# Miniprotein binders against Ferredoxin--NADP reductase, part 12

Target 1, 346 residues: Ferredoxin--NADP reductase, of Oenococcus oeni (q04hb6)
Amino acid sequence: MDNEIFDIAIIGAGPAGLFAQFYAGLRELKTALIEATPRIGGQITALYPEKTILDVAGFLGISGRDLVNELKLQTDLVDSKTFLNSEVTNLKKIASHFEIEINHHASFLAKSVIIASGNGSFSPRKIDVPGSSEAEQSGMLTYLLPGLSEVADKDFAVVGGGNTAVDYAVELIDHDCHVSLIHRRDNFRAMESSVTKLKNSRRTNFLTPMKITGLSPKKEKLEIELQSVPDGAVKRVSVDRLIGGFGFTASSRTINQWEEFPEQFNQGFLTNEAQMTSIAGIFAIGDASIYPGKSDLIATAFGEAPTAINQAVNYFDPDRGGPQHSTSLNKKEVFKHDRIKSRYNS
Short names: E, the ipSAE of ESMFold2; O, the ipSAE of OpenDDE; V2, 0.75 times the mean of E and O plus 0.25 times the DockQ between their complexes.

## First folded at step 2 (miniprotein)

Design m7 (from M2 with K27T R29E I30Y T31V E46L K50Y)
Fold by ESMFold2-Fast, scan of step 2:
Structure m7 (fold): chain B 346 residues (1-346), chain A 80 residues (1-80)
Amino acid sequence: as target 1 above (346 residues)
Amino acid sequence: MKVTIRVEVRGDKVIVEIEVETPDGKTIEYVFEVDSLEEAKKIIKLILEYLKEETGDPELIKKIEEALKELEKEFKEREK
């Protein structure tokens, strides 16, 4: 009889999950990576594969697509299993193991669980004002950037105060667009360098603090009705397109139905410094996790993944030694890969 | 009480679909993508053996064993 139980089940094949799978493979753990969608890459693949990512260490600007491809090349170096089209619909503790239910009908057993994404389903947060449905139907209100060829000298409005809105505005001015940035407060919760770039650009007009109270599609332009906060004065502006930059919402209903549902704070699973949730043996990493002082960066998730994997091993096999030194890893089959081999023997 | 396994090779990927009809008329479905026929065979066996242990129903166990034998035959033919 062979042991059919996985050491680790990783939920979500975004960057955090992919790196966790790779590291678990380097430790020779029997690992299942479970992804609800038919593709790896999570939010990157679904929403912004062409976006240039600047804050991943070791890359001087890399597209989302290329980053996911590099992560897949790493996972291809190890013996690992990926289950696509597999939504985790229940998580239950049975004795010393976790039963992971998939698609409401099937289950797997694992000694530990790493939560590395929400549920893979993302929808833009939408504006709800008079005329917004008509504006969206006409194509004058969207929630994603347009194709960036043929937009030079066009007038855009972007509404929102977070990284999504600020990133959209930066990308548009870098493609010679004029941008009216609308936000209900005078401050932005976004990368300081990006906000500074917008403030220093002659292509950016700040419409703050203002809220949108109505939208009216016209033949060639969208008319936006704005109300000043706090005085209530009304102003109207005309633009070629309005882009809603409120971010995206993952459907959380399925996760909330899990029998083993860890404690949350601000829609993330609360963890300690070991990446362990309120439920022993269940860990969370990347955007699924929250703890005091957390930075919401892909680079942060890459550091969290090895911590979670090593602490999961401590949980289900406390007598097993810690991770191998780099010298020991150099003897593994993974370092016989053609690209690595030429560097290893130098 | 039916067990159906579909294996499709698409370029460098292998798509596996497993459909199991339980005695109470419910359907259990698994769909996954792997990089080789050997990996597909291993994962199919793992899932089906797990279902054998969990069900306890003699008819479903028999159908699973029949599907595993057909899988062995199909993979042998693909290796020729």
Scores: ipSAE 0.000, ipTM 0.093, lowest interface PAE 21.3, mean pLDDT 77

Design n2 (from B1 with R5T I8Y R9V E63L R70Y E74L)
Fold by ESMFold2-Fast, scan of step 2:
Structure n2 (fold): chain B 346 residues (1-346), chain A 81 residues (1-81)
Amino acid sequence: as target 1 above (346 residues)
Amino acid sequence: MSEVTIEYVVEGDPEKAREIVRELVERAKRLNPDVEIEVEVRVEDGRVEVRVRVRAPDPETALEILRILYEIVLRLREELK
């Protein structure tokens, strides 16, 4: 740890969390955005990336995927730390700060917390075949994408037939990897354009319809045993890594074992108009929050995010005052963005 | 087997809530006949609590069912309160 204390820890990188991160950046707050899954977008990315959303202000119809992409472009304009593959496994109050535990081992401090985790938690679904435990222990079987800066020309296998597997495969070929895509059916339940991209790539090998029947870690590579579903014919392939792309188990249960766990009512954390939960210094926004008269819209979450950020500041630094209305955003950074018109031609 | 659970509370007509849940659960079952779906609707102090538990044979099916269950929540919010 680098001994730095964050002003705000934001839990969940769905639309609410992404916009909260952006707005906090406009206020020049030091924020950590924490996401349990390997990707931003939360339930939109997992459940309906292709769905056309009609009730987000400023867009005449936008897909879930495109909305997440637009939110990412906004967050890229501000200074903030994002932690992917990072589950908040405990939240504890220590004097005037909160200790946020990540993946049961690492921790850091924040002055306030915003819960933006949606309606539930996600955990990866695992393969169970002979050799899978050994492959996972060796690091040759994972359920999350590796760091993509050093994977060029490596051989990956991805197993799964949904958006998770297809999206993993697309990211890998976009980083110059070779991908064997394994699925027990000849059809994918995934975005058509992504599947078409994989089919048109020389970097993709389709191993369908096939099942994995065994895994053997070797010193440098993982050997995968496959069986053809129609006739049981056995094939073996060697790859640098196997990624399980079965997606994630979602749950609306209140089973987080956090020492500081705010009161919930039916899937949501109870809040007042300030987005404050039952625990001072902890706020909730978006689908994670519930209060009288709430409208369950993405647009509502976008309004809740600035409220929660501003009220968190009032909690930990009441003398700081109200929002700065973007006047502190780095002007050079704003002018570098291709989609922002320069007000002043140099 | 993969399991997901959705719980939601709304104020309104319990019979209307049961009808909405029934329609969408029937759609989910029709599209995915291998899933097990358990539904509980409770009425307490004018509030309707809906709990739907789904067990699916594979993760892909569970996620498709979860998308349909999300539609139940949206319809309950729109048509009841």
Scores: ipSAE 0.000, ipTM 0.167, lowest interface PAE 17.6, mean pLDDT 77

Design t4a (from T4 with T21V E27L E34Y)
Fold by ESMFold2-Fast, scan of step 2:
Structure t4a (fold): chain B 346 residues (1-346), chain A 83 residues (1-83)
Amino acid sequence: as target 1 above (346 residues)
Amino acid sequence: MEVKIEVRIRKDGEEITIEYVVDSPELLRRILEYLLRLLEELNPEEVEIRVRADDPELAREILERLREILRELGFRVEIRIEK
């Protein structure tokens, strides 16, 4: 990444990792949050953004998406770095520091590590063509359906031949969108009834058999370059957004290959009451951790995060002492946020 | 060993396909336990599970274990063994 040395590297930007990042920032620690996928929220964002979560204290009921958004607002109040599209492929101890390898190439150093990757990340299977990285960064290429409240009469392209792509297309036409369905073959490996529904809809345009050969974000639209599979003929289409419908893969195999791999019990990393694993300086929280009496709840992970952060500080800087009283952690920046300002000044 | 497990989950009008590639017995056990907890949390309307393994007896054993547990959770499940 860069040549900085971090106090704490947090692996995984699910709710546990996001809260750990926020709390580390309140402690004025130099923190890196490392996430393998292009977005924060972990399993919540990937699998159930619209699910109502009932067991997070302080919320009567909150959608996964809204919970992640609230956590993001907290992290925006503190000075910390987030690295997306960054898989930790190796963890190695070098003297008093840990070397964290990213994507088998880049590396940086941290004084301590907090594993907050859950039981593995769920990553969309991605397209790799010229312009795809830029399209994804601009938000014009995604792998999940958008929020459906503002999409009527918009033009979408969906690429893929399986149930994920076909069902995305069905959902979009049911919300009054126009869909160009792109697939390398004329036949889909998807539920027959869903394919029939798309064929009977005037809102669906079939671009088959075609493959995507390039993506170009423009000011208002995404241009997609297509090539006919049998003839090689090139065609361009312009859409509001492209959605990749190739499904998802679980990624937990890489962790098992780290040179510094902490001891596991059952499904997680065994920790003591300090959230420290069998390797001094490496901590685990959330679903990545296991200890006697563990409850696999988001609320439990929120309690584990401050413990791990404070104990990491005790590990690499024992003279710094424990956390200050909560009122001393209130920064001037917190009072500038509109919601907090209204609460305290009205 | 190498086992591929594909799970299709339908909930609230959306479908998610999750693919697991498993190359050790330890990883298989962890993935099965994680998947069961995930399905309990999502409480989906339909679940389709497909297993492909070089050893068809191993695939059958995995699917029978999953079927028993999913039956107890009350999900509608379709299970297929692929060669």
Scores: ipSAE 0.000, ipTM 0.229, lowest interface PAE 16.5, mean pLDDT 78

Design y1 (from T3 with E10D K11W K14E T15Y)
Fold by ESMFold2-Fast, scan of step 2:
Structure y1 (fold): chain B 346 residues (1-346), chain A 93 residues (1-93)
Amino acid sequence: as target 1 above (346 residues)
Amino acid sequence: SEVTIRVRIDWDGEYIEIEFTVKSLEEFKELLEKILELIKKENPKRVEIEIRAESPELARKLAEIAKRIFEEAGFTEIEVRQEGNTVIVRAEK
């Protein structure tokens, strides 16, 4: 990849990056999509693949997993390169190009860069007690809500004291589940109205102040060992599933990173309405970007992607111009896709 | 610099354990400022931090300023220990 020069390098294969790759392909730009992890989908794949998403235009309701699959189908329609297991470890400006370093040893050149890395790598904050690994492997301990269509009248335990745990408990009682809410303190650092809703519900049992000291998967249920914080008394409860609601932690491997590192505000790269960062030729979109009035929605990122791509073209090839009409982006080859061909001919 | 963050539960409850390596005082201050912002976002009651310095002299210097920085960040119970090149900070709200 050393001798290959790209028009655009896109950093991050979340929804914003995937759509940017697709749109760049429609404009016939030589594009590289670079993803640090072995999988596409970013936060959606990592944190909420089964969550029903209601606020993406064009879908009545879609799971995170299915949304990522649909985005991949779009990117498969265009000619573009995707590099997985590829962390951008440095970014330099060399004359009219950017040198992008991958995994501290490989590099290539691009005329422009689109940062679509989201909020970085996130993972659920995990419980560490005897039996927790076995419980997680059995599916009886999870850190995300399950599919909610088949859980009515099931018994859940949720452990945690913040908004994540309280919000999980609210969703579960709204789907006719019984919830035991476990926390080491009698108070919660969560929205007061949500806590009040749980306290007023006959479906909620508060196990506070208590901590989990052990987990034991049985044939049909998970046995949770609890210890009272004030007096050390031991209690055991059996549930269908335990959900850890401790929130998520960011792994920062690269707090001081690139020679060309754009200005940030509140952990996002500051941009203008053209998605331009403080460094000419570098753009940011999706959750990686911030500007006055930004909405933190997937739908917003989908609008930002074409803007950034078109402005990148203006940066490295100002005489090329923008898309003048839909036929300028029209690729007749897309009608050869079986799914589109079937619908078009029907 | 590489930063490792872990969430643990023990008899005292939930805490966050952080490890990182520094080569200079300037690098330490920059990393600590960013780490403290992350800690404030997650709002844990207890944090345990292990800092690896390139020399015992640097470690001693880091230990002297770590307590002050965490006090300024709003932590009320702060313990700082030095073991050779390693500085261990335990901070609680």
Scores: ipSAE 0.000, ipTM 0.219, lowest interface PAE 16.1, mean pLDDT 80

## First folded at step 3 (miniprotein)

Design v1 (from a25 with L38Y; at its last look DockQ between E and O 0.01; V2 from the best seeds 0.00; counts 0 for: pae E 13.7 > 1.5, placed apart)
Fold by ESMFold2, look of step 3:
Structure v1 (fold): chain B 346 residues (1-346), chain A 93 residues (1-93)
Amino acid sequence: as target 1 above (346 residues)
Amino acid sequence: SEVTITVRIEKDGKTIEYVFTVKSLEEFKLLLEFILWYIKLENPKRVEIEIRAESPELARKLAEIAKRIFEEAGFTEIEVRQEGNTVIVRAEK
C-alpha cells in the first residue's frame, strides 16, 4: 500500500471476486483483490470444499476445492495483486477516486470498487470441552477436511450427527481413511444414502450414542475421552485427527461503517442491471448483490463479474471502449500456459 | 404466515413483474423500502403491488401500509382494489 492507484479494488476473494480479478486482468486493468481472511475461496472454502458442485458451467461436476484451485490458476495467469488478511475498514470518496483503508492503518486509491464479499462470514460450530483449545492449537482438532492426497490409512474421528459430519465421514472413507463417527444419538439427521454407505463400510466405526468429554493432544495422536449416553461408561480412543462436524453458523458481519456505504436490502447491496450500487463507482456481485430476480448461485456471479468490470471501466474511463471477447485478446502469456496449449494438440 | 407479493413496474411501455414471499410485517416493510428505492432510481410511470394473504383482513392491513408509504413518498394517484384474500395497490407518480 505504497501510494498505488488501482483501476478497481475488489473486496472479497470468493468465486465471484476471483473471477472478476481474472476478467479484469484480461482487460489489462490494474486491480487489487482484498480478502479479510488468510485464505481465498469464500463460502466454498469455509462450508463445502469437498462437495461436488453440478451447476458451474463447463464442468460436468467439480469439487468446491477444485473450483477454487481452477479460479486461482486463472488469476495467476494475469497481472493480479491479492492482499490476504486485509479487512477493508473504511471506504471514502476523495476527488475522482475512492480511498480504501485496510486494517485501520494502511490505505490506497482505486478509481472504482467491486464488493464481492458475500452476505456474511460463516464460522464452524466449535467443540468446547476440556483440552479442546490445546487440541486445536496443535492442529489435531479441526473443523474442515484436510487435504486428501496423502491421508490413506490414517485414523480420523468425526463428531456430529448432521449432514456436515456424515459428508466428512464419507469423503474420508472414499480416500481410504479409517473413521470413528461420534454422535450422542444412534440416528443421524443426514441424507439416508450417505448414512447407509457409512454403515456398509468396514472403514467406519460408529461410536454412538456417546459424547466427547475431553481431549488430550499427544505428540503423534489425539486422545479423546468419551462418555456413553445410556450408561455413563467412560471410554478413551486415540486418533490422528478429530474433525468437528457440527456445521457452520452464519456470523453477522461487523456492521460496516464506511463513509461510502451503499444501500442494502436483506444484507445484500441493492444493484441495478450494471451491478452498480446506490453509490456511483461502487458495484456489487455475487451474494453481496441483490436485485429483483436474483439467484444466489456461482453461475450467476460468474455472469455478473464481467458486467461489473466492464461497467466500472465505463464509469472511470468511458472513452476506453466496450467489452472485449477473450478470443480477440492478444495475450501471449495466457496462450502459453501448458493446459491451454493442450487444447491445440487433442 | 406467508404472504405473496407480486410487484409490477411499468416503464417505457414495458411491464416487469417480480414475485416475493414475506413472512412478517418487518419483511413487508423492508420490501416496500426496496421498491421505493427502485422507483427513485428508475422513475417508472406506474407501480402495482398485488398482495395475496391468508385472510382478507391481513391483505387489507398490508395494503393500507403500502398506501401510506407510497403517499409519504409523493405518489398522488393511488388506487386500492380488493377481491377476497387479494388486494392490488396501484400507484402512479
Scores: ipSAE 0.000, ipTM 0.218, lowest interface PAE 13.7, mean pLDDT 80
Fold by OpenDDE base, look of step 3:
Structure v1 (fold): chain B 346 residues (1-346), chain A 93 residues (1-93)
Amino acid sequence: as target 1 above (346 residues)
Amino acid sequence: SEVTITVRIEKDGKTIEYVFTVKSLEEFKLLLEFILWYIKLENPKRVEIEIRAESPELARKLAEIAKRIFEEAGFTEIEVRQEGNTVIVRAEK
């Protein structure tokens, strides 16, 4: 490992990193994908593998797991190296290259770096009310959706007012669950279409503006004590499970220890139109990237990946020229797992 | 629950068959939107959707949604046949 210089080191094997790896491979770049965990897929694999993703271009809908699988299949079409269980513990500039330290004992050299680590390690924002610990221990309070194959006709509560809570509620009603959506305000900070879908569903009960004040795990049901925000009136509801939908906090503890630490804002790295960070030769994509007007979408990350790769090439090899349209990939090989089979019968 | 959707579109003596797997009602609706788009584009004489679900109730529910889409698309003859967990919606102009 000690003498290999990569063209690009990609940190993080989430959707952004996976697509970046693929695209780099299409450009015949010597690429290392470095992932801290034993699994690829990042947040998708960790948080919502069974969630149907609707806002990725070219798909009528795809599960998180399937999307990751497709991304992996793409990467298998190109020559690239993936290093799992490899936490980047330091990033250092050495002359014209970067040294990426892994697990405090190994290092890689790269001409450029793309940070695709998302927002770091994800921990859910927890509900902290009387009975919350007991409810979590019993499994009646969770912060991720359960396996959706077994949720039909169950009563769920989801608490939160952002996209996480709304998405959870949407997913649950799509699987024939009843959902009580709890939020401290009448207005949700979520995609309007999703909120409208919930409003139009007979399976959604809005408990707004209300806050949770206590949880009481019972034998078969979770009792939720609610308080009306405007008048303090107390209400109790019983559900099979409560899902905490406050989103996740990102800890970038390890990244903060890097010698080369780009300018950061809200756990992301500030990037320009080239997806380059404050440090030349270090790029960021996906949730690791922050710029004005950014849409926090997988689709956006997929757009950012080619940009970062192309700009990385311009950085370390300005004479290589523009990306050639690699239309040369055999469609049959690329799309081995088409979700859509079309047959023409004459 | 995974639902297998087979769409057969007949135009000019040719049948185009699409097989989809949908895992949510939303995916199914998107599929129907796609079908509607295709119908508008190609103006087929006949469209058939075969829905295979895990339960007859789910298959029926989805078939009813499909039926409405075909009605909106201007099909005047719509037949719905159910056999267990499979429903076929056939629409003809």
Scores: ipSAE 0.000, ipTM 0.178, lowest interface PAE 12.2, mean pLDDT 83
ESMFold2 (binder alone), look of step 3: mean pLDDT 83; pTM 0.824

Design v2 (from a25 with L41E; at its last look DockQ between E and O 0.04; V2 from the best seeds 0.00; counts 0 for: pae E 18.8 > 1.5, placed apart)
Fold by ESMFold2, look of step 3:
Structure v2 (fold): chain B 346 residues (1-346), chain A 93 residues (1-93)
Amino acid sequence: as target 1 above (346 residues)
Amino acid sequence: SEVTITVRIEKDGKTIEYVFTVKSLEEFKLLLEFILWLIKEENPKRVEIEIRAESPELARKLAEIAKRIFEEAGFTEIEVRQEGNTVIVRAEK
């Protein structure tokens, strides 16, 4: 990521951010969509995926889950980068670019920034036991799934009792890993079909009801000290990596600590008609933005996204020219999708 | 004088956790206004506020304020549990 420079960094993968990423792709811009949680969809995915939404233009009722799926299909049609499990921990102006710090360590550059993360950021709930700092620094304790292309037969531990932990465990066994699932209760607050899949897999070892009391990174393995909840008996296991799955928290103070922090009113960033904030080159859309007459609707955010993208281009590359109609781009790969292809060619 | 506030909201079988750090009573009052708005907007089945303060007396005082907020929001099943510097206020409808 050190050598990556993007035209636009989009912070937050809710509906506004997803549509902004798609529209930027139609403009052939190099974008990074950055999301702190392991899943796209923002508040919809977190709070009301099954709720029917009546006021999204073009849909005669659509569930939150289906809306996010349709937006993902749009994003899949364009060549763009999405960084899940990636908290923006600082934003800094460097010469003509912005440096975006991810997870307190990694960074990359962008010519402009669009804040689409609503009124707060989400970060993983951290493990705080003896040795946890050393384990995290060594890379053996993370809160994010690693790249899964070459992890077969590795031993993972996942700790937590909710959907985050269970989803991590399912993904790992689907990639031929062995997983010890650690939770202080025998029952999980997660989708029953996913839990059943884990119980039926020979690759899953349930370590419940147990809690982690210490971590000791060794040369090649992480030692995890466990304590049985009912009787306090101590057990130790050794794994390649431990992934914390305690869920995610919102923290308004994470954004407040950015070096480039735009002016706010009522927890939204003040923007003008171009969706530009008080800091040139930084824009806000969706629930992250506030201006006179603003309605906090998904429909409004969908109009704000192309405005912000086009005005970001004006900011960093005014000679690039204005937007083009999507119908004039019919030779691009987007017209090869089955739903588009059948309507265009029949 | 730094207080950690964890807000857990349960709706439609989902639980969302928010963590805030406040350094003054004024910041705590602003956070309470946000929480009251969120409760009214979301109409959750269960809300939990965990307060971790530097003293038991401060934690208890802040919890009393939070209990009033739950009562104003229409919650009738309110449980308050204190363990040292930590107080948990849990409300169900």
Scores: ipSAE 0.000, ipTM 0.115, lowest interface PAE 18.8, mean pLDDT 80
Fold by OpenDDE base, look of step 3:
Structure v2 (fold): chain B 346 residues (1-346), chain A 93 residues (1-93)
Amino acid sequence: as target 1 above (346 residues)
Amino acid sequence: SEVTITVRIEKDGKTIEYVFTVKSLEEFKLLLEFILWLIKEENPKRVEIEIRAESPELARKLAEIAKRIFEEAGFTEIEVRQEGNTVIVRAEK
């Protein structure tokens, strides 16, 4: 390992990192994809493998798992090295290269780095009310969806007002659950179509504008005490499970230990129009990237990946030039995959 | 308190080992959900979780959570072994 210099080291094998790996491969770049976990797919794999994603261009809805599988299949078309179970524990400049330390013992050298780590380790925003700890210990309060194969005909509550809560509610009703959606406002900060779907569902009960004031785990049900925001009226509802849908906070704790630490805003790295961070030669894409007007979408991340790759090339090899456009994949090799053949023959 | 979690999955005669560090109960739960997903995808015969914590009590607490999750996931044989600050939860189908 000691003498291999990569053109690009991509940190994180989420959707952004996977697509970056593919695109780098199209440009015949020697690329390392470095993933802390044993699995590719990032948050999609970890949190939403069964979620139907509607807002990725070219797909009439695709499950998170299927999207990751497609991305993987795409990466299989190019030469790349993927290092799994490899946490980047340090990043430093060595002369004109970067040294990426893995698991405190191994190192890679790269001419450029693309941070595609998402928002780091995910911690749910907690519900902190009387009884919340007991509810969580009993499993009646969770922050992730349970296995969906066994949730049919159960009563759930979801609390939150953003995409996370709405997505959870949508997923639950799609699996024949009844959902009480709790939010402090009548208006949701979520995809309008998803909210409309919930409004049109007989399986969704909106408990708005209400806040949770207490939880009481009982033998078979979780009792939720709610308070009306406008008038303070108290309501109690009983559900099988409460899902905290406030989203996740990322802790970039490991990244904060890097010698080369780009400027951060919140849980992301500030990037310019080139997807470059405050440190030249270090780029960020996907949820790891923060810039004004950014849309936190997978689709956006897919746009950012080529930008970062192209700009990385410009950084370490400004004279290379090269196609700003997708290089022609050898169609013959691409279509060797039965999975691709089936798509085009249908 | 940092907890080191080692996950071992046996599939096709190979053992895949993963080492995680979690700093909160929430992170641990998220990890467990990930592990459950992994189990679903890989359909391993055996899963082992080694939990190393700063105290035997914490290790035990986390192991109990893991055990419960494995039970919910349909594992029928779950063994828990504790050695000091380390607890190993082994689940088999």
Scores: ipSAE 0.024, ipTM 0.329, lowest interface PAE 5.8, mean pLDDT 83
ESMFold2 (binder alone), look of step 3: mean pLDDT 84; pTM 0.825

